# VHH binders against Inositol-pentakisphosphate 2-kinase (IPK1): the designs that were tried, part 7

Target 1, 281 residues: Inositol-pentakisphosphate 2-kinase (IPK1), of Saccharomyces cerevisiae (q06667)
Amino acid sequence: MQVIGRGGANILIDYGDPTWLWRCCIRWPDLLSSNNSYTIKNISYIKDYVEPLLHGLLCPMYLIDVDIEAIRPILSDFILNLDDKVVKVIKIKNLTNNTSNLILNNHFLKSYCSQNLQTVILELKPKWLYYDTDYCRNCTHNAFKGRGTKYCYNQLLMNPAHLELIFGECNIFPVKFKDAMHEYLRNDNNIFKILYDLQKKLTKNTTPISDIKSINDVNDEHLLLMTLRDVTCFIEWNSAENALHVNIIDVDLKPKEKWTHWTKTYSQLTSSQKIYHTSNK
Key: E = the ipSAE of ESMFold2; O = the ipSAE of OpenDDE; V2 = 0.75 times the mean of E and O plus 0.25 times the DockQ between their complexes.

## First folded at step 1 (VHH)

Design d6 (framework vhh_7b18_3)
Fold by ESMFold2-Fast, scan of step 1:
Structure d6 (fold): chain B 281 residues (1-281), chain A 122 residues (1-122)
Amino acid sequence: as target 1 above (281 residues)
Amino acid sequence: QVQLVETGGGLVQPGGSLRLSCAASGFTFSSYAMGWARQVPGKGLEWVSYIYSGGSTEYQDSVKGRFTISRDNAKSTVYLQMNSLKPEDTAVYYCARYTIEWSGEYTYMDVWGQGTQVTVSS
């Protein structure tokens, strides 16, 4: 067993199964029991609140119990007090398992392919698709952070031809794949439109970030909105089937305490150099 | 610094066998997935095989049942045992390290070796 990935809140463990990974919460470094409690609450949140909105699109994931003795050498590096006999783990599908070549990696997306380009995977983070400002939140944030702004999901959502810019960076994409992507984006049931509509609906029902003054101003709908603004999407194409399959991950419950981070970022962006697109959004 | 050194290539007859070795240095070998890719004359780079840090393996369809990837973490070495070699297997073979990102996806072919020539010819 090895830790193969780490964020601030989770570690990913390769335990020898090519199709599955263990995702372990390490958000609270003092107590295993705190991380276990959150993991149980998080999976319930995903099932009860996220799955109904993204039905059929969520990456397969399952709550499992792992004996603490099996995982103690790994978790001891991340959690000070292992005060529980089991670890609550999310067993998550390894979505890149059928691909071996990273063929594109930029500020917009990552792309992977199998041998002979029979499978192509796009990994992307659409972030803020709907925004209630007159400037593009994603481009403005990327510019503020010193990142690239050449490609934008909001421009893609307005004009599917924007995809030609990204395809122009990499000449190895199969024609069938490019055609399938253009057809997919012309349909209103594509993942970008789905996320846009959900973010728009939730934004209408939540307190504007500019108006949040305390933790008490953050409701469950706001947390759900922030989850949908931070998802990772995988789009997989297979040549034999010639169809696109979407899997969404990183659909975690946000702690209400993050309201201070959200308000700080909002303030920084409103005072930064803003990037504008069409006013039709 | 990070280095991968391939050995074991050469000329072999169709139906023959070769074992490629890749010695790694400059990083914690046991924490990384490792693999092999090949550059076929006149064609692009092709993935051949991949081994997770935990030992699970994957193979390109055309080499399944003929090639076996393995690793020795104590020696920081990955191997490719090639059996029943075909003329189509003629290529420069590259050892590669795969970078693992926190969402669990592998960022493939982060670091490459210099390559070793395998020629399958009568």
Scores: ipSAE 0.000, ipTM 0.106, lowest interface PAE 17.0, mean pLDDT 82

Design d7 (framework vhh_gefurulimab)
Fold by ESMFold2-Fast, scan of step 1:
Structure d7 (fold): chain B 281 residues (1-281), chain A 123 residues (1-123)
Amino acid sequence: as target 1 above (281 residues)
Amino acid sequence: EVQLVESGGGLVKPGGSLRLSCAASGFTFSSYAAAWFRQAPGKEREFVSAIYSGGSTTYADSVKGRFTISRDNAKNSLYLQMNSLRAEDTAVYYCAATYEVLYSSTIYEYDYWGQGTLVTVSS
């Protein structure tokens, strides 16, 4: 058993099954019971609110019980009080199984391939596709953090030819894969357009960030919008089918308490060097 | 410009005491959760203690009853009072802060980090 991924809120555990991973919540470092309660609530949220919006696109995931004694040596490094006898775990599909060659890793995406180049996977986070500022929120945020701004999902959304800049970073991509990606992006039902439309729709029903003054100004639609602004998309191509399959992960319920982080980020970006694109609204 | 600056580290005998300080500047400290982490030679960085913006505290099991975290929002400062020090407390101690009202024990959750201050417990 081995931790193979770490984030602020979750860890990914390889428990010896090549097909599945355990995703364990560690958001509440004091109590296992707090993480268990959140995990139950989170799965319910995903099923009731996220799955209907992204129907058929979510990575297969299941809520399971793991005996604390099986996982204690790992969780004791992350949670101070293991006050429950079982751990509520999300068992998720291992999307990079047999595609362990990392061939591209930059501030926009990671790409993996099989040894024989018959499978290519893109791992990407589109973030703010629809934004209500006059500047590109993604590029402005990346510049503020000292990251590159050469590639932009909003530019890609407006012009699929932008993809050629990304493909130019790595000469190993199969021609059939590149052709399949261009065809996919030309279609109005691609994942970027779906996320853009959902973000635009939800923005209509949320308080503008500039107007959020307390936790009481954050409604459930705002939490759903923030979930959709923070998803991870896996796009898998297989040469046999010559088709693309999309799996979305990181569709977690955001705590309302994050409103202070969101308003602080907004304030920092409005006072930073802003990056403007042709309007995509 | 945002920064966290630790001070108060040093050499102390087993059973002794030290008080660490962390000075925050360039942001409104009172709205942030803050924490102490430490890294011993050859080990990963580990959580020590955290304090919410409202004053609630949490501690790693290894330091409960010996260490006390506190904050002074008027001075934009975070403190760690360390009592009954042991050889295994020897580490570089780091101050961390995050915009979220909710804290996390993982190093990935904190937005700002100090450069660290060395604490050596040796006879």
Scores: ipSAE 0.000, ipTM 0.098, lowest interface PAE 19.6, mean pLDDT 83

Design d8 (framework vhh_gefurulimab)
Fold by ESMFold2-Fast, scan of step 1:
Structure d8 (fold): chain B 281 residues (1-281), chain A 121 residues (1-121)
Amino acid sequence: as target 1 above (281 residues)
Amino acid sequence: EVQLVESGGGLVKPGGSLRLSCAASGRTFDDYAAAWFRQAPGKEREFVSAISWSGDTTYADSVKGRFTISRDNAKNSLYLQMNSLRAEDTAVYYCAAEITYYSGLTVYDYWGQGTLVTVSS
């Protein structure tokens, strides 16, 4: 059993199963019980609020109990007081083949393939697909961060031919895979249109970021909207099936205290070099 | 295939310093997030430090202020500068590289063979 991934709030553990990984919350370094309480609340949030919106698209994940003695040597490095007998762990499906090669990496997406090109995986963070500003929030944010703006999910959403710019970065994509992606994007039920529609619907039920003055202006619908603006999508193509499968991860409950970060970012982008597109809404 | 080879380990006295190096072949480090992990005898592998492909760094609390992670993309190498070494830093140190993010976390899919660091009193 070993730690194979680390974020600010979570660690990812390989416990010897090639199909599954353990994700453990370490957000509160003082008390295991605080992390356990959040994990229970988070999985309930995902099941009750996120899953109904993204039916069949979420990466398989399950709340499980792990005996503290089985995981103590790992968790004692991250949590000072192990004050519970069990650890609340999210057992999450391993979506990646660790023998897969990274074949494309840019600000827009990452792509991985098996050595025989029978499997292609796209890792995407679409972010703000619907926005209520007159400028593209994703491109404006990328420009503010000193990143390129050559590729854009909002442009892709408006014109599937935008995908050819991305495919031009890598000459080893199988023709069948490229054809499958073009066909997928022509359907109104593709992941980008689904996320766009959900973000648009939720935006009407939330306080505009420009109008948030205190934590009391942040409602639960706003947290759900922010979750949907920060998901990671894995699109996997297998030559044998010649079909695309979407798995969404990073669907955690956002703390309301992040409202200060969201409003600061909004102010920074409003005063920065804005990037406009022909149409969005 | 990405191959990672660590070097720079050895015997050092408490309070001393060592610089570990990790050379990558097959691909460049600027395509990956990278990290250092360590494993002491009879213990599980523990996180030491990480650097994202954008250059952001993180450290385990036990090494913060004493260790510094860096990389040189032109030399395709990752480094760990270890200062004020303590007996509890004794471990095999592993270089790791990530090829993907998973559930908000970097996943380290490529691992080196390890290099032994012994801090002897």
Scores: ipSAE 0.006, ipTM 0.274, lowest interface PAE 9.7, mean pLDDT 82

Design e1 (framework vhh_enristomig)
Fold by ESMFold2-Fast, scan of step 1:
Structure e1 (fold): chain B 281 residues (1-281), chain A 126 residues (1-126)
Amino acid sequence: as target 1 above (281 residues)
Amino acid sequence: EVQLLESGGGEVQPGGSLRLSCAASGFTFSSYAISWYRQAPGKQREWVSTIYSGGSTNYAESVKGRFTISRDNAKNTLYLQMSSLRAEDTAVYYCARDSGYYYDSSGYLPEYFDYWGQGTLVTVKP
């Protein structure tokens, strides 16, 4: 059993099943019970609020109980007080199980393939597709952090041909896969358009970040909007079916207390070197 | 049509053994985690054991070391080998398929699964 993925709030554990992973909350380093309480609340949030918006697109997930003794050697490295007898775990589909070869890894996406090149997976974080500023929030944020700005999801959303620049970074992508991706992006029902429309709709019902002065200015629709701005999308292609399947993960409930982080980031970006694109309609 | 059919229950004396079977049809059996649950008279449903598509297994603390879950993907069949049976093991035993889309935010060992079998009764007589 080993940790195969880490974030600030979660770890992914390979526990010996090739089909499934354990996703464990480690957001609160002091108490297991705090992470367990959040995990229960988070699954309820995903079921009741996120799934209806992204119907059929979420990665298969379910809440399970894991005996603390089975996972203690791993969790003791992340949580100080294991004050519960069980761990609330999200058992999540292993989306890269048959695609162990990482063939592309840049600031924009990761791509994996099977040994025989009959399966290709893209791992993407679209982030802010709709923004209410006159500058591209994603590119401006990446520049502020000293990251690359060569590829942009908002450029991709405006022009599917932007994908050719990305595919030019790797010469082993199958032609049928590239063709399938171009067709998918020209379809109005692609994941980027879906997320753009949802973010735009939710933005109209929320206080602009520039106007948030306290935690009381953050409503549930703000939290939902911020969830949709932080999802990870997996797009899988297999040559036998010659079709694309989308699975979305990282659809977590954001704590309202993060409003200070969001407003601070907004202020930093508005005073930084801004990057502009043709505005989305 | 998804179906799960349990069999192998019956009456046994304390310390005895039984093997339960669950025959599955209507889905790709090898792709799903399958679990055994039980419900004793007048009590809440209790999770017993799960076997995952990759072959790894988990057990409830009350049955560890006494029960063994296994699967035969060629026969689309799940098994539960029970040994050292006790009066408290008396229950209707259910086979359940893991749908992968089940979300449950309530309590310990919630219902994970979208399909359940009819159950098979195990009675341990003192």
Scores: ipSAE 0.000, ipTM 0.120, lowest interface PAE 13.0, mean pLDDT 82

Design e10 (framework vhh_7b18_3)
Fold by ESMFold2-Fast, scan of step 1:
Structure e10 (fold): chain B 281 residues (1-281), chain A 120 residues (1-120)
Amino acid sequence: as target 1 above (281 residues)
Amino acid sequence: QVQLVETGGGLVQPGGSLRLSCAASGFTFDDYAMGWARQVPGKGLEWVSYISSGGDTEYQDSVKGRFTISRDNAKSTVYLQMNSLKPEDTAVYYCAKSYGDYLWSYFDYWGQGTQVTVSS
């Protein structure tokens, strides 16, 4: 049993099943019971609000109970008080099970492949695809953080040929895979266009970040929009099938308490050196 | 190969009961959600009920309170207990394996189906 992935709010545990992983909430470092309560609320949120918007695209997942004694050696490193007898865990499909070779890893993109390059997986975090500012929020934020702006999902959305810059960082991508990706991006039903359209629709009906002055200004539609701005997309290609399969993860309910972080980031970017692109309308 | 074999269909009077069984093989049964779908004469295939590996259930609105889905992981079998049957329940009932264990995962394998006829 080992931790194979970690974010600020969750860990992914390999428990010996090649098909499934355990995804455990660690958002609340003081109490297991707080993480358990959130996990129950989160799965209900995903069911009622996220699944209808991303139907057929969500990574298979299921809420389970794990005996605390089975997982104590791992969770004790992340949670101070293990105050429940069970852990509420999301059992989630292992999307990289058939591909263990990490062939590209940067701040924007990870790619995995099988040993014979018959399977390629892209792990993408598109972030803010729609924005209502005149500057690119993703590039401006990356520049502010001292990250590169060479690759941009908003530029990719406007021009599929932008993908050639990403492919140019790794010479081992199969030609057939690259062709499949270019064809996929020409179709308006691609995942980037789907997320863009959803973010655009929700932005119209939410309070502008500049107008959020307290936790009471954050509504449920704002939380849903922030979820869609923070999803991780896995795109899998298999040479025999020559088809692309998309799975989305990290579709979590954001705590309303993050409003201070969102407003701080907005202020920082508004006052920073901005990066502009031709269009994202 | 994945195999799903349904039994328990038949002719029943309105208000009667039937219990459908589905014997599964060719996959790790207890890792997947299972469900039942039906094809009503003159209509397309419609989902009836869903059960996760952990026992969480969902039902189509028209069968809530009348139908109960259950599973026996030791026997690799899923069941559908149908009570208070109505003529509109007449259909071919299919046992289905979900793609995963998420309650709204699509079904990727179906059995041959078993006929349920509710008539006088």
Scores: ipSAE 0.000, ipTM 0.119, lowest interface PAE 17.0, mean pLDDT 83

Design e2 (framework vhh_gefurulimab)
Fold by ESMFold2-Fast, scan of step 1:
Structure e2 (fold): chain B 281 residues (1-281), chain A 125 residues (1-125)
Amino acid sequence: as target 1 above (281 residues)
Amino acid sequence: EVQLVESGGGLVKPGGSLRLSCAASGFTFSSYAAAWFRQAPGKEREFVSAIYSGGSTTYADSVKGRFTISRDNAKNSLYLQMNSLRAEDTAVYYCAADLSYGSYWYTEASEYDYWGQGTLVTVSS
């Protein structure tokens, strides 16, 4: 049993099952009970608000109880007071278990493959597909952070052939995989179009970030919108099936207290080098 | 308003030690992940060390066993204790904080939204 992934709010634990991982909340460093309370609220949020919007696309996950004594040696490094007898854990499917090689890693996506090239996995974060500014939010944010702006998910939404530029950086991708990806992106039911439409719908019902002055300006639709702007998508291709399977993770409830972070980022981007799609080639 | 201010940089001889400090205002380190990055002239900004909300730490292979990241929650400060310094450790050192939560890639500079101004460390005879 060991930690294999770490973030500010969660850790991923390999507990000896090749199919599943334990995802444990560590957002509140003082009390286990605070993290347990959030985990219960988070899984309810995902079930009631996120799953209906992304039906069939969410990574399989289950709320389980783990005895604190089984996980104490790991959680003691992350939480000061283990004030509960059980840990509320999200058991989540291990989406990269069958891949061994990182074959592409750029600001746009990561790609993994099995040793025999029979499985290819893309890991990507589409972020802000719909935005209400006149500039590309993703490209402007990438430029602000010193990342490249050569590739863009919004360019991909406008032209599926944009993916050919990325594939051209790596000669390892199987022809069948590339063909499957191009066919997938030409269909309006692709994940980018789905997320774009959902973000657009939710944006109509939320206070523009420029107008958020207090925590009271943040409603539940805004939190759901921010969840959809921060998901991680995995696209898996298997040569035997010759089909693509999409799994979405990181669909967590955002705390309203993050409104100060969101407004600061907005102000930074408004004052930075703005990127319009005409400047991305 | 979120602010990070580094201090403690300077000139030190090979084999020497130096302690960097980062003072935070507008948030508390105990609730967020924080990291040290460095940038040598003509090179990209590289990961040095991170500390997560619960106190767990990670280190780049090049500094593991020589550097120690820590924090003092009462002083709302992040530290980097650097021992057995080498010429290749010469760089501007940056303090960074991630208030986003849920990130799995804390070794990447792009995951951090808040940065200090940097403090220069020069390891030379």
Scores: ipSAE 0.000, ipTM 0.139, lowest interface PAE 16.3, mean pLDDT 83

Design e3 (framework vhh_7xy4_2; at its last look DockQ between E and O 0.02; V2 from the best seeds 0.00; counts 0 for: pae E 13.6 > 2, placed apart)
Fold by OpenDDE, look of step 2:
Structure e3 (fold): chain B 281 residues (1-281), chain A 126 residues (1-126)
Amino acid sequence: as target 1 above (281 residues)
Amino acid sequence: QLQLVESGGGLVQPGGSLRLSCAASGFTFSDYAMAWVRQPHGKGLEYIATISGSGGSTYYSDSVKGRFTISRDNAKNTLYLQMNSLKPEDTAMYYCAKDQGYYDILTGYSEYFDYKGQGTQVTVSS
């Protein structure tokens, strides 16, 4: 048993099944019970609100109970007080099981492939695809954080030729894979378009996040919008079928308490160097 | 402070020519790719041309390719757009834009700029 991934809110644990991973919340480092409570709420949220919007695209996942004794050696490094006998864990499908090589690795994109290049996987973080400002929110944010990239997922959505900036970072990508991706992005039902449209709809149907003044101002649309702005997408291509398969993960419920962070970030970006895009259509 | 000041716009008949200039200040001009963008009335910003920091590479949108020429004089911190064979469809506010630091040689449509000027109006009409 080992931790194979770590984020601010969750860890991924290989517990010995090649097909499945344990996703454990560590958002509250003080108490296991707090994390458990959230996880229960989170999975309910995903089922009730996210699944209906992203039906068929969500990574297979479900809630399980894990005995604390089975996972204590790992969790003790992340949570101070293990005050429950059971750990609420999201059992999630291992989407990289069929790959052995990490061929691209940056903040915005990871790519995996099998040794024989029969399988290629893109792990994408198309953050904040829709914005209603004159500047690109995502690019501005990345710039503010000192993150540089040569591509933008928003621009990718607008112009499929933008893929070449991604492919140019790796000369190993099979031609068939690249062609499949180009074709996929020409399809109006690609995952980026889906996310863009959902975000747009939610943005138009709720008050601006910047106008939130208290936790009571946070509504379900805000939470869902912030979830969709922060998802991770996996696109898998296999040579045998020459088809693309999409899975969405990281669709977690955002704590309402994060509203202060959201508004702060908004203020910071408003005062920061802004990044603009032109129409590519 | 970063500043871009466009000039050279005006009214011209179809088939005519204009040369736009952009005076840049407040940053190391030669270190950044520069672009011209335009905004027709009631429409969004449209990319039309980009030039690398050194001036060695240029890219044009299909709408202006063969008619417009982007150039720069790094010694003068000036960007230029020579516009020939102007059409009514070229009527727009034209902006000089500073690239974020990346020049998309491959697609020419990946536009990342962090500053644009106030613009100069170009009107093509009989």
Scores: ipSAE 0.032, ipTM 0.470, lowest interface PAE 3.6, mean pLDDT 89
Fold by ESMFold2-Fast, scan of step 1:
Structure e3 (fold): chain B 281 residues (1-281), chain A 126 residues (1-126)
Amino acid sequence: as target 1 above (281 residues)
Amino acid sequence: QLQLVESGGGLVQPGGSLRLSCAASGFTFSDYAMAWVRQPHGKGLEYIATISGSGGSTYYSDSVKGRFTISRDNAKNTLYLQMNSLKPEDTAMYYCAKDQGYYDILTGYSEYFDYKGQGTQVTVSS
């Protein structure tokens, strides 16, 4: 058993099954029971609010109970008080498969391939595709953080040729895979367009971040919008089928208390050097 | 030979209350976490609440938190669900389960080896 992925709110554990991973909440470092309670709320949220919007695109996920003694050596590194006998764990499909080789890894994307190059996977985080500011939120935020603006998913959505910047990072991508990706992005049913349309729709029903002054200004649609701005997308190509399969993960319920973080970030970006593109409206 | 027998369901008006019971036998009841799950007609299983073996920890789905209370009496081998402020959307077949199943988050489908398939029907209607 080993931790193979780490985030601020979750860890991914390899428990010896090549098909599945354990995804454990570590959002609350003080109490296991707080993380368990959140996990139950989170699964209801995913089923009732996220799945209807992203139907057929979400990674297979199961709630399971894991005996604390089976996971204690790992979980004790992340949670101070293991005050429950069981851990509420999300068993999630291993989308990169244990046979995949990591061939590209940067802030904007990861790519994996099988040893025989018959499978290629892109792992990417589109973030803010729709924005109601006159500047690109993603590029402005990346510039503010001292990151490059090399792969702008807003520009990719507007111009599929932008995909060549991704392909230029690795000389191993098969021609059939590149062709499949170009064709996929020319269709309006691609994942970037779907997320863009959903973010645009939800933005109309939420308080602008500039106007959020208290936790009471954050409604459920705002939390859903913030979830959709923070998803991870996996695009898998298989040479035998010559088809692309999309799976989305990281569709978690955001705590309302994060409104202070969102408003702080907005203020910082408003005062920073802004990056503009041709309108994404 | 494990048995779980649910009871206490019935017809109730919106805003009303019901208390469900589950009589357990064939295993050391206090050693196992127990759950309540429900299935509306034509839909998948929905997770409602769980309680640890000792009764010291309880968890609720967001849809019932503040309205439902899960409890247990280990001396009587009985699990309870107190349901208050009932709504039409609470209408479902309710099952108790020994918490060992897989819950499919996207479909709401669960397979529990330790619940008795009869359940108890709750109907909230005027």
Scores: ipSAE 0.324, ipTM 0.759, lowest interface PAE 1.8, mean pLDDT 85
Fold by ESMFold2, look of step 2:
Structure e3 (fold): chain B 281 residues (1-281), chain A 126 residues (1-126)
Amino acid sequence: as target 1 above (281 residues)
Amino acid sequence: QLQLVESGGGLVQPGGSLRLSCAASGFTFSDYAMAWVRQPHGKGLEYIATISGSGGSTYYSDSVKGRFTISRDNAKNTLYLQMNSLKPEDTAMYYCAKDQGYYDILTGYSEYFDYKGQGTQVTVSS
């Protein structure tokens, strides 16, 4: 088995099943038991608080136990003390299954096509679709990071033609796929509008990030808001059905301790070159 | 293979200056924002300065604003930190960091760095 993906808090493990992956928490590099405890809390959070908000769009996932000896060679690279005999793992569907051709890869969009172009999969991170600042948080953050990204997922809410900037100069997408995406975006129940509305509601009910001064200012609604700002969306199109299937992943509970990183980023952006556009609903 | 190698630290008197360097390899340096972070002994990491991939945008924490200058030379794949008017509270291990963004498919990144070098020690004392 082997690690095929890594973030700051998790690794994805290919354990030999092409349909499923193991998602394993490595956020606490000192103790396996700390990561196991978090994983149990995380799956309960997802089931109780995130799943109801996403209207069945959440990718199915299952908590399972894996014998430490089966996974020790991998985990020893990430966790110093493997102090439990089991690893709490989230089994999650491999959403790029049946495609093998990555055709577009940038910071917030990856796209995949099957060999015969009968299936297209978009993997995208919309980030802050709603923002309470005068400037666009997504665009300003991208500029601060030196990214050359020419598209903004917030702009899709005001101008469907923005979709062409999201695809860029990649010309291999079938016309029927592009048409299906334009039709999807005209529907008010598309995933971008759903996430925008959820972020807007939660923002109105939480302490503004500029006013967070201690860990005690971070409540559960703020954690949920930050979860929804960091999701990954998979949009799969199949030519036979000419229909879209949407799944959301990366809905993990954020530790309250990350508030210092959130406020630090806010300070960075307020002192940086700001990007403004007219489409902030 | 990604590598970040910090240098230029040392012992300096209060009010003195140091210039830190970070040699980067194993990635297209100009495509990524870079940062300097520091860790005072027994404390967590403090994010002190950031520069965009092109070098056109910078950010500084309040603790160093006006005293430190971040810069980069994309032709040499090198990040710099000019540190002036040093104070005892600037004593820390200094690290450069590469912005990783959302490069890891299916796992989601934060805006945090996971890639840093071994660091270079800066000590301000008399």
Scores: ipSAE 0.000, ipTM 0.225, lowest interface PAE 13.6, mean pLDDT 81
ESMFold2 (binder alone), look of step 2: mean pLDDT 83; pTM 0.838

